# VH-VL binders against q8ixk2r445to577: the designs that were tried, part 154

Target 1, 133 residues: q8ixk2r445to577
Amino acid sequence: FFGMLQNKGLTDYCFDYNPPDENQIVGHQVILYLCHGMGQNQFFEYTSQKEIRYNTHQPEGCIAVEAGMDTLIMHLCEETAPENQKFILQEDGSLFHEQSKKCVQAARKESSDSFVPLLRDCTNSDHQKWFFK

## First folded at step 8 (VH-VL)

Design i32 (framework fv_zigakibart)
Fold by ESMFold2-Fast, scan of step 8:
Structure i32 (fold): chain C 133 residues (1-133), chain A 119 residues (1-119), chain B 107 residues (1-107)
Amino acid sequence: as target 1 above (133 residues)
Amino acid sequence: QVQLVQSGAEVKKPGASVKVSCKASGYTFTGYYMHWVRQAPGQGLEWMGYINPNSGGTNYNEKFKGKATMTSDTSASTAYMELSSLRSDDTAVYYCAREKYGEYYFDYWGQGTTVTVSS
Amino acid sequence: DIVMTQSPSTLSASVGDRVTITCRASQDISNYLAWYQQKPGKAPKLLISAASTLQSGVPSRFSGSGSGTEFTLTISSLQPDDFATYFCQQYYSYPYTFGQGTKLEIK
């Protein structure tokens, strides 16, 4: 699967990665932003290794969650995907982070008006359901 | 404290447009989504959509796409909802409602604006 | 769209009565359900969020329960100030939808 990764509950919002410096693509939080349909910062690939990739060139960007954290951060992709970079996109649209046993939910960033994907206890909320568009 | 103050009642003819305002105070306007909900006489509440005042981004209930336009003015801390091509079945009380930060339900409501569409 | 069905549409009761209003969702909404009170000529007021969380300043005689598809709002020992219309709302997915309302009126 590839394309814009859109939220079912927050229907106009897509995964978006817009780093402050275009020459430094790792180390910042993934956000949610209005889907613009032009790819670019909103184009992601879901791989057979259960990665969510931002860039197909070396070195590649892969979404990760650090142990004990709930935010999705851009890291470098590795030859063998580490467990913190694996997400199971389930048939019902849930995006399950197996290492933490939590689901990705569309939520407001604390002390901000921005929306971000965060790890939360799994529910059947449409805010936790995602699809490629 | 938090207040949402809406514009006064409007009486319009079919085919006209109406623009309702919702002025926010007591909090950082750009930090919270603003939703619009209408209530026709003797009927239930109907969600119309929301605007993110920080980005201007909107999400409309499919029923209101092409009918309602939501905008905001950050400098005035005011949200707007405009309805075009009014019909008699647009007669309703229109509410603005603030979404609770990170929780999605409505914690504060405006007092409502009555819009009457009659010939 | 998720359809929210409330029952009854009208409920007659006396001061001091225990009153229960029900709300059913057409699909599982977990606990993403709010209850609002609306008095004539006024905007709705939030009473309960997350199916069972009583909002600050709301009297303890109000309580909510349920999860999934079946929810209830209970008012123990009804007071004169409680005669109003009550609405449930799912905020599980867009479009947000409301029940048709339950009008609680004096018997």
Scores: ipSAE 0.005, ipTM 0.531, lowest interface PAE 13.1, mean pLDDT 85

Design i33 (framework fv_zigakibart)
Fold by ESMFold2-Fast, scan of step 8:
Structure i33 (fold): chain C 133 residues (1-133), chain A 119 residues (1-119), chain B 107 residues (1-107)
Amino acid sequence: as target 1 above (133 residues)
Amino acid sequence: QVQLVQSGAEVKKPGASVKVSCKASGYTFTGYYMHWVRQAPGQGLEWMGYINPNSGGTNYNEKFKGKATMTSDTSASTAYMELSSLRSDDTAVYYCAREKYGDWYFDYWGQGTTVTVSS
Amino acid sequence: DIVMTQSPSTLSASVGDRVTITCRASQDISNYLAWYQQKPGKAPKLLISAASTLQSGVPSRFSGSGSGTEFTLTISSLQPDDFATYFCQQYYSYPYTFGQGTKLEIK
């Protein structure tokens, strides 16, 4: 399924990817921004390989977390999804990152009013619950 | 099981510095932001800022920039807040408070440290 | 900075009364509002988050409502342990700000 990936706790915010250069879509951090309902930078697809794909630009990007990090970054999608690109969208709305055994949480970016998705220990917080709209 | 235990009351002269401690237990110290909140006698609560114990990163309320310094000691699971160049209007109870994990409000508070500045 | 204003500043009530405390934000803060209870000489205690979510262990006589700029805390049947000062707090943007407090006193 596909659409805007919205947070249950931070109800007005959606996954957003706005690369500074459309010719280089990889290597930048995924952010949270006010849901605008227009797709574009907020349009993602959840695949059968447990990927979260960004296909607004070419080549297609897949959200990943580097080992030892807690930020979500955009990487190139691979033919077979690597472990760092696999997220399980669970029945309770949790987005579980298999490789790290942590959950994606809506959080304030350090020392700013900006919001980003980060890996955190799994809890039952609504800030860790996501749905496609 | 979560506890925040603060250091004892302090009486200081104008111009001195004071360092208040907040020892955390019952959770992973580096996983939660620690905030500091001041309450002057008979007054309301005033947010001072926070420290991220995992990175040492801080965010100060503009009013306290250059006045308060926040630090933490991961091995001791302790957060610190130092006030410099104390004046009589720094007399207050100082609280540490843990940010609810990813939810930005405060779920646990220390008992408070009274700082009195008098000549 | 977002200014939080509570009314009344002091409220006298009797055990068994329904009590309502109001908190107003100077701009839209959605539902990013918490309520705290503070007893003399003690640290504040979280009662309600996200404007209306009652915290675990808080008696059901406490409830919160509102969104945007106008919020209320209601105690449906006042008990002796409820005489305290109540503070609202916005956590929509930095710096975090609190209302001036409402002191609930025995009539």
Scores: ipSAE 0.016, ipTM 0.640, lowest interface PAE 6.3, mean pLDDT 88

Design i34 (framework fv_zigakibart)
Fold by ESMFold2-Fast, scan of step 8:
Structure i34 (fold): chain C 133 residues (1-133), chain A 119 residues (1-119), chain B 107 residues (1-107)
Amino acid sequence: as target 1 above (133 residues)
Amino acid sequence: QVQLVQSGAEVKKPGASVKVSCKASGYTFTGYYMHWVRQAPGQGLEWMGYINPNSGGTNYNEKFKGKATMTSDTSASTAYMELSSLRSDDTAVYYCAREKYGDFYFDYWGQGTTVTVSS
Amino acid sequence: DIVMTQSPSTLSASVGDRVTITCRASQDISNYLAWYQQKPGKAPKLLISAASTLQSGVPSRFSGSGSGTEFTLTISSLQPDDFATYFCQQYYSYPYTFGQGTKLEIK
């Protein structure tokens, strides 16, 4: 699957990656932003290796979560996906990070108006349901 | 010092086109989204859409699709909004407004450009 | 589209008064609401974001509250500089929508 990864509960918000420096496209947090339908910084691919790939830039980025953390960070893709880059997109739309046993949830960034995807305990909330447009 | 400076007032005949400019200074132009908001005489504010100057990507309010075209010129730090096939009900003040990426609200606004459509 | 309705449309008040303006959303927008001030012939100015967060440089007499569908902007002690039109804006979903405005005028 590929396209814009949209939240069911926060109905107009999509995964978005817009690093502040083109020379350092890796290492920054993935955010949520209003879906614009243009692809580009909101264009992601869900691969057979259970990766969420950012193919708009080269080198290609893959979303990862470090052990003990809850933020989604852009890393370089590898030929074989490491465990911290694997997300299981389930039939109900939940995006399950098997290594941590947590689900990706649309959440407000602390002390701001912006939204980010974060790992949270899995619930049946629509804020934890995602689909490709 | 952040500034958004818009082009001057325009008077156009029905059927004409108009292109409004918004020149940014005091910040990195490609790091912020530029939105356009319309205000008809004595009316409220109406969101038209935005452009991401870094990518050229746009998002339009359905009401303005086919009517408005948003572009930007990175070397000039200038955003543009063109209205085609002007009608009397396009008479309004048009504002550009900056969004700090991820904030969703508008922290700085241009002074506005009055567009009057009359015969 | 989310419809934003402000009340009252016009409010007459005196310097020193406590003024409250209400904004209602046609559906739950959580706290994704901004307030803007607009003076005649001028562009709008951001006052409050996230329903209650004052922008830097905005006087402390301004405060915002509410969540879900009902929001209020309060001016605790009205000053001459505060006579203006006030707009609420939801940024919960596209298209962004504004209230019709509340004109605060001298009594």
Scores: ipSAE 0.007, ipTM 0.585, lowest interface PAE 9.2, mean pLDDT 86

Design i35 (framework fv_zigakibart)
Fold by ESMFold2-Fast, scan of step 8:
Structure i35 (fold): chain C 133 residues (1-133), chain A 119 residues (1-119), chain B 107 residues (1-107)
Amino acid sequence: as target 1 above (133 residues)
Amino acid sequence: QVQLVQSGAEVKKPGASVKVSCKASGYTFTGYYMHWVRQAPGQGLEWMGYINPNSGGTNYNEKFKGKATMTSDTSASTAYMELSSLRSDDTAVYYCAREKYGDHYFDYWGQGTTVTVSS
Amino acid sequence: DIVMTQSPSTLSASVGDRVTITCRASQDISNYLAWYQQKPGKAPKLLISAASTLQSGVPSRFSGSGSGTEFTLTISSLQPDDFATYFCQQYYSYPYTFGQGTKLEIK
């Protein structure tokens, strides 16, 4: 799958990644932003290794969650995907992070208008359902 | 301190092009979207579009597609907005405005550039 | 496009008055609304974001409320330097749109 990774519950929002330093693409939090349909910072690839890749820059970034954390951070992709970079896109649209046993949910960032994807206990909420456009 | 400084007033003839600049300082230029907003005499504010200086990606209001072109120069920390095929109804004050990334509202604005189209 | 409509278009008030300006969205925008103040000859200044969050450095007499389609900006005790035009803006979806503006005239 390729394209903009859009939320079913927050219907106008897509995964977005725009690091402030174009030469340092890793280490920053992935956010949700209004879908614009033009790719750019919102173009992601879901791979057979169960990675969510950001291939706008080189080297390619892969979304990861560190142990004990709930935020999605951009890391360098590895030849063999580590467990913290694996997300299972289920038939119901859930993105299941197997290492943590949690699901990716669209959530409002504390004290701001920003939205971010966060790991939460899995539910049937539309805010936990994702699809590629 | 964050500052957006725009180029000076322009007077152009119909059919000409004009390029307005917006020089940013006091922050990491590539970390924030730059928007352009127009205000015609006696009228309200009209969103034209944005450019992401990090990627060069743009998003235009349909009304300005084919009319406005947004670019940026990261080495100069400057955003540009060019209007082609000028008509008298393009006479307006043009503002650049920084979007607080992820928060979507405009936290800092340039002082505005007056563009007058006259024969 | 989401249409933003402000009421009134012009408002005259005396120093010390409580002033309320209304902004209506043509569809539900949740709380994705900002208020800007524009003084004559100057660029707009952000006053309030997320319908009700007062920006740093903005006097406490300003407040915002509302969600969905109806929003208000209130100035609890009008001061002479509040003479300005006020604009609401939705940032719920592209294209971003502004209200037509409310001119506040001090009597």
Scores: ipSAE 0.022, ipTM 0.659, lowest interface PAE 6.2, mean pLDDT 87

Design i36 (framework fv_zigakibart)
Fold by ESMFold2-Fast, scan of step 8:
Parts: C-alpha cells; sequence; structure tokens
Structure i36 (fold): chain C 133 residues (1-133), chain A 119 residues (1-119), chain B 107 residues (1-107)
C-alpha cells in the first residue's frame, strides 16, 4: 500500500513527517496534519514486513516506537525489520503495534493544539482507525 | 495585518446561483486552509467545508455536497464559495474563516456576506 | 455528528459580576474546544482555544476550563464591552460543530 495514511475519526488528517534538516531525517516525531494530496512529507509505504516507510529523503526512514515510549519516531530502516518497527494494519482499520500490544491513536500533542499519533490501549474509537488513500 | 474581506450582500431568486468571495491579505494565502461557515437569521453557526488554496483540494460537510462549490484564485489571494439551486432556507450570512495551521480552530474570520433568497 | 449544548441560552448580568457559561459535548473531545464572541452584525471573534488558552489581545478577565465533555467559560468581572453572544466549537472531528450560543445581556 502507498499513499497518505488518513485517520477515520479525525477526517482528512494524515501522517506527516517534516524533518527540519534534510541531512538528519531520523530521530524526530511523526505528526498529524491536514491531508494536502501532494505526496512528499505525507507519502508513506506499508511494506510486506509490516513497516511504515518514509522514502522522500535518503536513506529511507521507518516509523518506530522505542521501548516504554508512546510516540512514533523516525528511525533508519534495517535489512530485517526489528519488532519496534512493525505495525499491523487490521481489517477494521486499527494500526496495531505488535511489540507493545497497543494501537496508534490520533491525539493532541501535550502543551499544544497540534495532533500527533500516539500508542494507546486498543479501543473501538474511530481515532484509532486508519486507511491509505 | 491579517484581513479577510468578503463580497457584498446578494439578493437572489429561488433556483439561482450565488458566488461569494473572500479576499485574503497580510499572510501567505497558500499556507492556510480556508473554511466556510453559515449562520441563518437568529440561528447558530454551521460548518460547510474547506478548501486548501495550495492544492485546490476540498472537504465538504455532507449536507452541502452537490450544493456548494469551493474554489480559489491564488494570483488574487481570493477564495470563493458558490451555492447552486438556491432555496429560501439558504438565506443566511456566509463567513469565510482561516484555519490556524496545525491547530485547526479559526483564528481569523471575514466580515460575512448576507445572502437573501426571496420569491 | 458531535452535538454541542450550551447553558444557559440567555444570561442577564450586571457590570462587575462574575459570569459562567457551560458547554457540553455529546462525546469526549479532549480539549479540542474553542470559544468565540459575536456582537450583533459582526463576525465571531476567537477568544479561547484548546479549552483554556487565551488568545493574544483578549482581556485576562476571560478564562476557560474543562476537558472531555464538560467546559466552562468564565468572565471574572463583567465589563460593558462583554455583552455579546458566546459560542463554543469542537474541532476534534469533522463536521465541526458549534453550540447554539449563549446571549449575555445587561440586567
Amino acid sequence: as target 1 above (133 residues)
Amino acid sequence: QVQLVQSGAEVKKPGASVKVSCKASGYTFTGYYMHWVRQAPGQGLEWMGYINPNSGGTNYNEKFKGKATMTSDTSASTAYMELSSLRSDDTAVYYCAREKYGDYYFDYWGQGTTVTVSS
Amino acid sequence: DIVMTQSPSTLSASVGDRVTITCRASQDISNYLAWYQQKPGKAPKLLISAASTLQSGVPSRFSGSGSGTEFTLTISSLQPDDFATYFCQQYWSYPYTFGQGTKLEIK
């Protein structure tokens, strides 16, 4: 699957990655932003290894969650996907992070009005349902 | 500073179309989504949809799909909202409102355009 | 759709009074709530975002509180310029929805 990864509950909000320095694409948090349809910062690839890849810059980045954390951050992709980079996009639209056994939810960033994807206990909320456009 | 200036009042007959404009100044027009909100006489506010001036992409409230058309002219820094097949219940004040990027609430509003539909 | 309900619909008060207006959401919207002030014949003006963040240029007598489904707008010492209609708005999900408004009038 390729395209913009949109939220069902927060309609027309997409995964977005906008690193401030093109020479250092890893280590920054993935955010949610209104879908613009132009690709680039909002264009992601879901792979057969259950990775969510960001290919706009080189080297390619893969979304990961560090142990004990709930934020999605950009890491370097590896030859064999590590467990912290594996997400299962389920038939109901939930995006399940296998290592933590939690689901990706559209949520408010602390001390800000901006939205971000965060790991939360899995629920039946539309804010935890995602699809590629 | 930031200003949104809308076109003047319109009086239309049922079945006609009306096109309302919203001219932006004081900021980068293509950097902010523009929303449209209406207010019927003595009633509350109703969100109609938005346009992304950078791409021309739109998102409509289901109630206005097929009824409202949103467009923009980047060279004129102007957003438009056209209503077709006007009915008396379309009589309202129509507002454009700028979305605060990344935060989604409306930080600036146009002064409003009164549209009256009478037979 | 998320339904926003304000209380009271009309509030009569005197200059110097402490007034409170409430807003309830039909489902959890976290703190994705804005408050707008509208004077007759004018466009709404943003007062508060994120339930409690006062906007630049808005007098400090205005404050907002709440999260989830219950929200309050407070004016600590009412001034003549504050007589207006106040609207709450959720921006948690589309379609965006507004409360029916609270008209604050002179007693």
Scores: ipSAE 0.006, ipTM 0.558, lowest interface PAE 10.9, mean pLDDT 86

Design i37 (framework fv_zigakibart)
Fold by ESMFold2-Fast, scan of step 8:
Structure i37 (fold): chain C 133 residues (1-133), chain A 119 residues (1-119), chain B 107 residues (1-107)
Amino acid sequence: as target 1 above (133 residues)
Amino acid sequence: QVQLVQSGAEVKKPGASVKVSCKASGYTFTGYYMHWVRQAPGQGLEWMGYINPNSGGTNYNEKFKGKATMTSDTSASTAYMELSSLRSDDTAVYYCAREKYGDYYFDYWGQGTTVTVSS
Amino acid sequence: DIVMTQSPSTLSASVGDRVTITCRASQDISNYLAWYQQKPGKAPKLLISAASTLQSGVPSRFSGSGSGTEFTLTISSLQPDDFATYFCQQYRSYPYTFGQGTKLEIK
């Protein structure tokens, strides 16, 4: 699968990665932003290794769970995907992070109007349902 | 089962401060934002702000900045809202309300704490 | 700030009547609208979320509709237990804002 990874509950919002500058493409938090339909910062690929890859810049980035946190960050892709970079896209649209046994949920970023994907206990919420557009 | 239990009614003099508590049970306290909502006698509902118990981060309605302070105690699963420099127009019922996990509306409310400011 | 305007402010109706309460947002809030019921001396209770999603345990006579800036709460056959004040609330952006409330008086 590839394209814009859109949330079912926050229907206007897509996974988005916009690094501060071209020389710093890893280590920043993945955000959710209004879907614009142009790919670019919102273009992701779901791979057979269960990675969510960002290939707008080189080297390619892979979405990873931040160590000790519930946030998703951009990390360099590895030849063999580590467990913190594996997300199971299930038939119901949930993105299940097997290492933590949690699901990716669209959530508000602390003290702001912006939204981010976070790991949360798996629930029956449309904010935990994702699809490629 | 989810419950939010607030502290009892308070009667204060102008210039005093008051600290209202909201004790949560039946869920993981740090997994949900806690909001505070004011309702003056016979009036509508007014959003004051929220606290994220996981980080201690807060977001205040501009009207309450410098007036309200939100804190939480993770070990006690309790959120607090303190009002300083009380005036008669602070007389209201104060509610805590839990933000629905990932959905942003309020699925559970405390029973309310009446704060009366009188001379 | 998004301003929420409810109409009417007070509504008097008979048991069995169909009643509608309207809520208007000053800007597009998509479907990020909740309806709450508040009985005298009690905390508000969530009735409807996402403009039209009825909460578990809420009687089916309640329904919500609308999107964008115009929203409606309907009670299809008014019962005595429906005496209450009803509030709409937008949760699209901070600060969260409520309508001024509609007081439903049952005769």
Scores: ipSAE 0.007, ipTM 0.573, lowest interface PAE 11.1, mean pLDDT 86

Design i38 (framework fv_zigakibart)
Fold by ESMFold2-Fast, scan of step 8:
Structure i38 (fold): chain C 133 residues (1-133), chain A 119 residues (1-119), chain B 107 residues (1-107)
Amino acid sequence: as target 1 above (133 residues)
Amino acid sequence: QVQLVQSGAEVKKPGASVKVSCKASGYTFTGYYMHWVRQAPGQGLEWMGYINPNSGGTNYNEKFKGKATMTSDTSASTAYMELSSLRSDDTAVYYCAREKYGDYYFDYWGQGTTVTVSS
Amino acid sequence: DIVMTQSPSTLSASVGDRVTITCRASQDISNYLAWYQQKPGKAPKLLISAASTLQSGVPSRFSGSGSGTEFTLTISSLQPDDFATYFCQQYYSWPYTFGQGTKLEIK
């Protein structure tokens, strides 16, 4: 799948990654922002290795969750996807993070007054359901 | 001066629908999210969802998904909340409340609309 | 869903008293907590946001504290106008949820 990764419950919001410098893509948090339909910082690829790839900059980025954390951050993609970069997009739209056994949920970012995807215990909430647009 | 003025009290029979309005004045209507919160008699506050008047986008509490419909009319600076298939336990005061984008708490509230569902 | 629990449900106090009410979240909500005051027949009024930020026009006798899962609202010297029901609200995660309310009444 390719495109904008949109939340079913928070219907106007999409995964968004806008690093301050094209050459420093790693380490920043993935956010949710109003879906704008222009691709760029909202264009993601879901791969056969269960990665969520960010392809608008070089080198390519892959969304990951560091051990003990609940925030989604950008890492460099690896030849073989590590477990912390694997997300299972399920039939019901849930985005399941294999290593933590948690689901990606639309939520608020601490301190910045922005929306972000965070890992939470899996529920049947539409705020945990995602689709490519 | 910011003001949210809601429509008057409604009495409905089970199975009917009700549409509550919330007219905003004193600020740029499209710059703020509009939330809906209800309060059943003698109970606490229950968040229903919100609408973004700029885009028309909505976010519903799962409990109200498929039951409540939120809309807005930018030219009239008015938000609406329609509740369908009314049951007696939908009897409550319904409030609209404003959220500034990025601030997420409710700084101004409408006066409330009492909806009574009885046979 | 995040469950918000207030304690006590009812509190009796006299004018001039120091009053503290508590709000507990079932999960960590950082500082994304608001306090509202509601008088009978009226809409709620925002008192405090971000756990501790006093809103403009709210008397300085009101203060909020806490982070994570435990929060308190304190009124340092009760005035007659303060007898009302107080609600806490988390705005950390959807759905937004409120505590059941604490009714502050004359002793």
Scores: ipSAE 0.005, ipTM 0.528, lowest interface PAE 12.3, mean pLDDT 85

Design i39 (framework fv_zigakibart)
Fold by ESMFold2-Fast, scan of step 8:
Structure i39 (fold): chain C 133 residues (1-133), chain A 119 residues (1-119), chain B 107 residues (1-107)
Amino acid sequence: as target 1 above (133 residues)
Amino acid sequence: QVQLVQSGAEVKKPGASVKVSCKASGYTFTGYYMHWVRQAPGQGLEWMGYINPNSGGTNYNEKFKGKATMTSDTSASTAYMELSSLRSDDTAVYYCAREKYGDYYFDYWGQGTTVTVSS
Amino acid sequence: DIVMTQSPSTLSASVGDRVTITCRASQDISNYLAWYQQKPGKAPKLLISAASTLQSGVPSRFSGSGSGTEFTLTISSLQPDDFATYFCQQYYSDPYTFGQGTKLEIK
């Protein structure tokens, strides 16, 4: 699958990655932002290795979660995807992070008016349901 | 401060429709989902559904699909809930309630609108 | 649908008492549980979210605990203002469901 990764609960919001420095593509948090339908910062690819790749720049970035953390950050993609970069997109739309046994949820960024994807205990909440558009 | 102010009590005949309003103030209206919760006389609370005021997108409890219609007016910072084909068992207090971000619990509630369906 | 059951349905207590209300979920809801207080003729007021997080402006005598399927709301020293109906709500899965309510009455 490829395209804009949209939330079922926050229906206007998509995965978005806009690093402040184009020469430093990795290391920043993935956010949710109003879906604009233009691709670019909101264009992601879900691969056969269960990666969510950011394809706007080179080298390609892969979404990852560090041990003990709940935020999604951009890392460099590797030839063989490490476990912290693998997400299972399930039939019900949930994005299951197998290493942590948690699901990606649309949530408010702490002390901010912004939304971000975070790892949370898996539920049937629409805020944990995602689809490519 | 955050306030949700609902329209006044309504008395309707069976078969009529009623539209309840919920005017928001003290926050960015389009930044929060608005939910509707029903409470029949002497009974508990029942979730009806929500609207995303930014998009107009809705999600209904299956029990209220085809009965309730939720809309919003961004310029007026007002959410609406319309009930069609009223029956006596629609008699209840209807609340609007603001969702806490990313969770479906309700941090602020309107004062409630009593809808009475007379025979 | 997840069924929420509160116990007791009615509780009589005196000012100064320690009061405990229980809420049970028909399936594991982790900590996705909120508690609301409702006084006659008034809208519900959020007291506690995420099973144990006390909301700002709510007196410290209120506390919540539990996870999974069994949850408890405790009032450590009951005040006259606390006589009300209390509802638990799960927000783990839609449709979001409430317990039937526990009416706290003066003894």
Scores: ipSAE 0.006, ipTM 0.562, lowest interface PAE 10.6, mean pLDDT 85

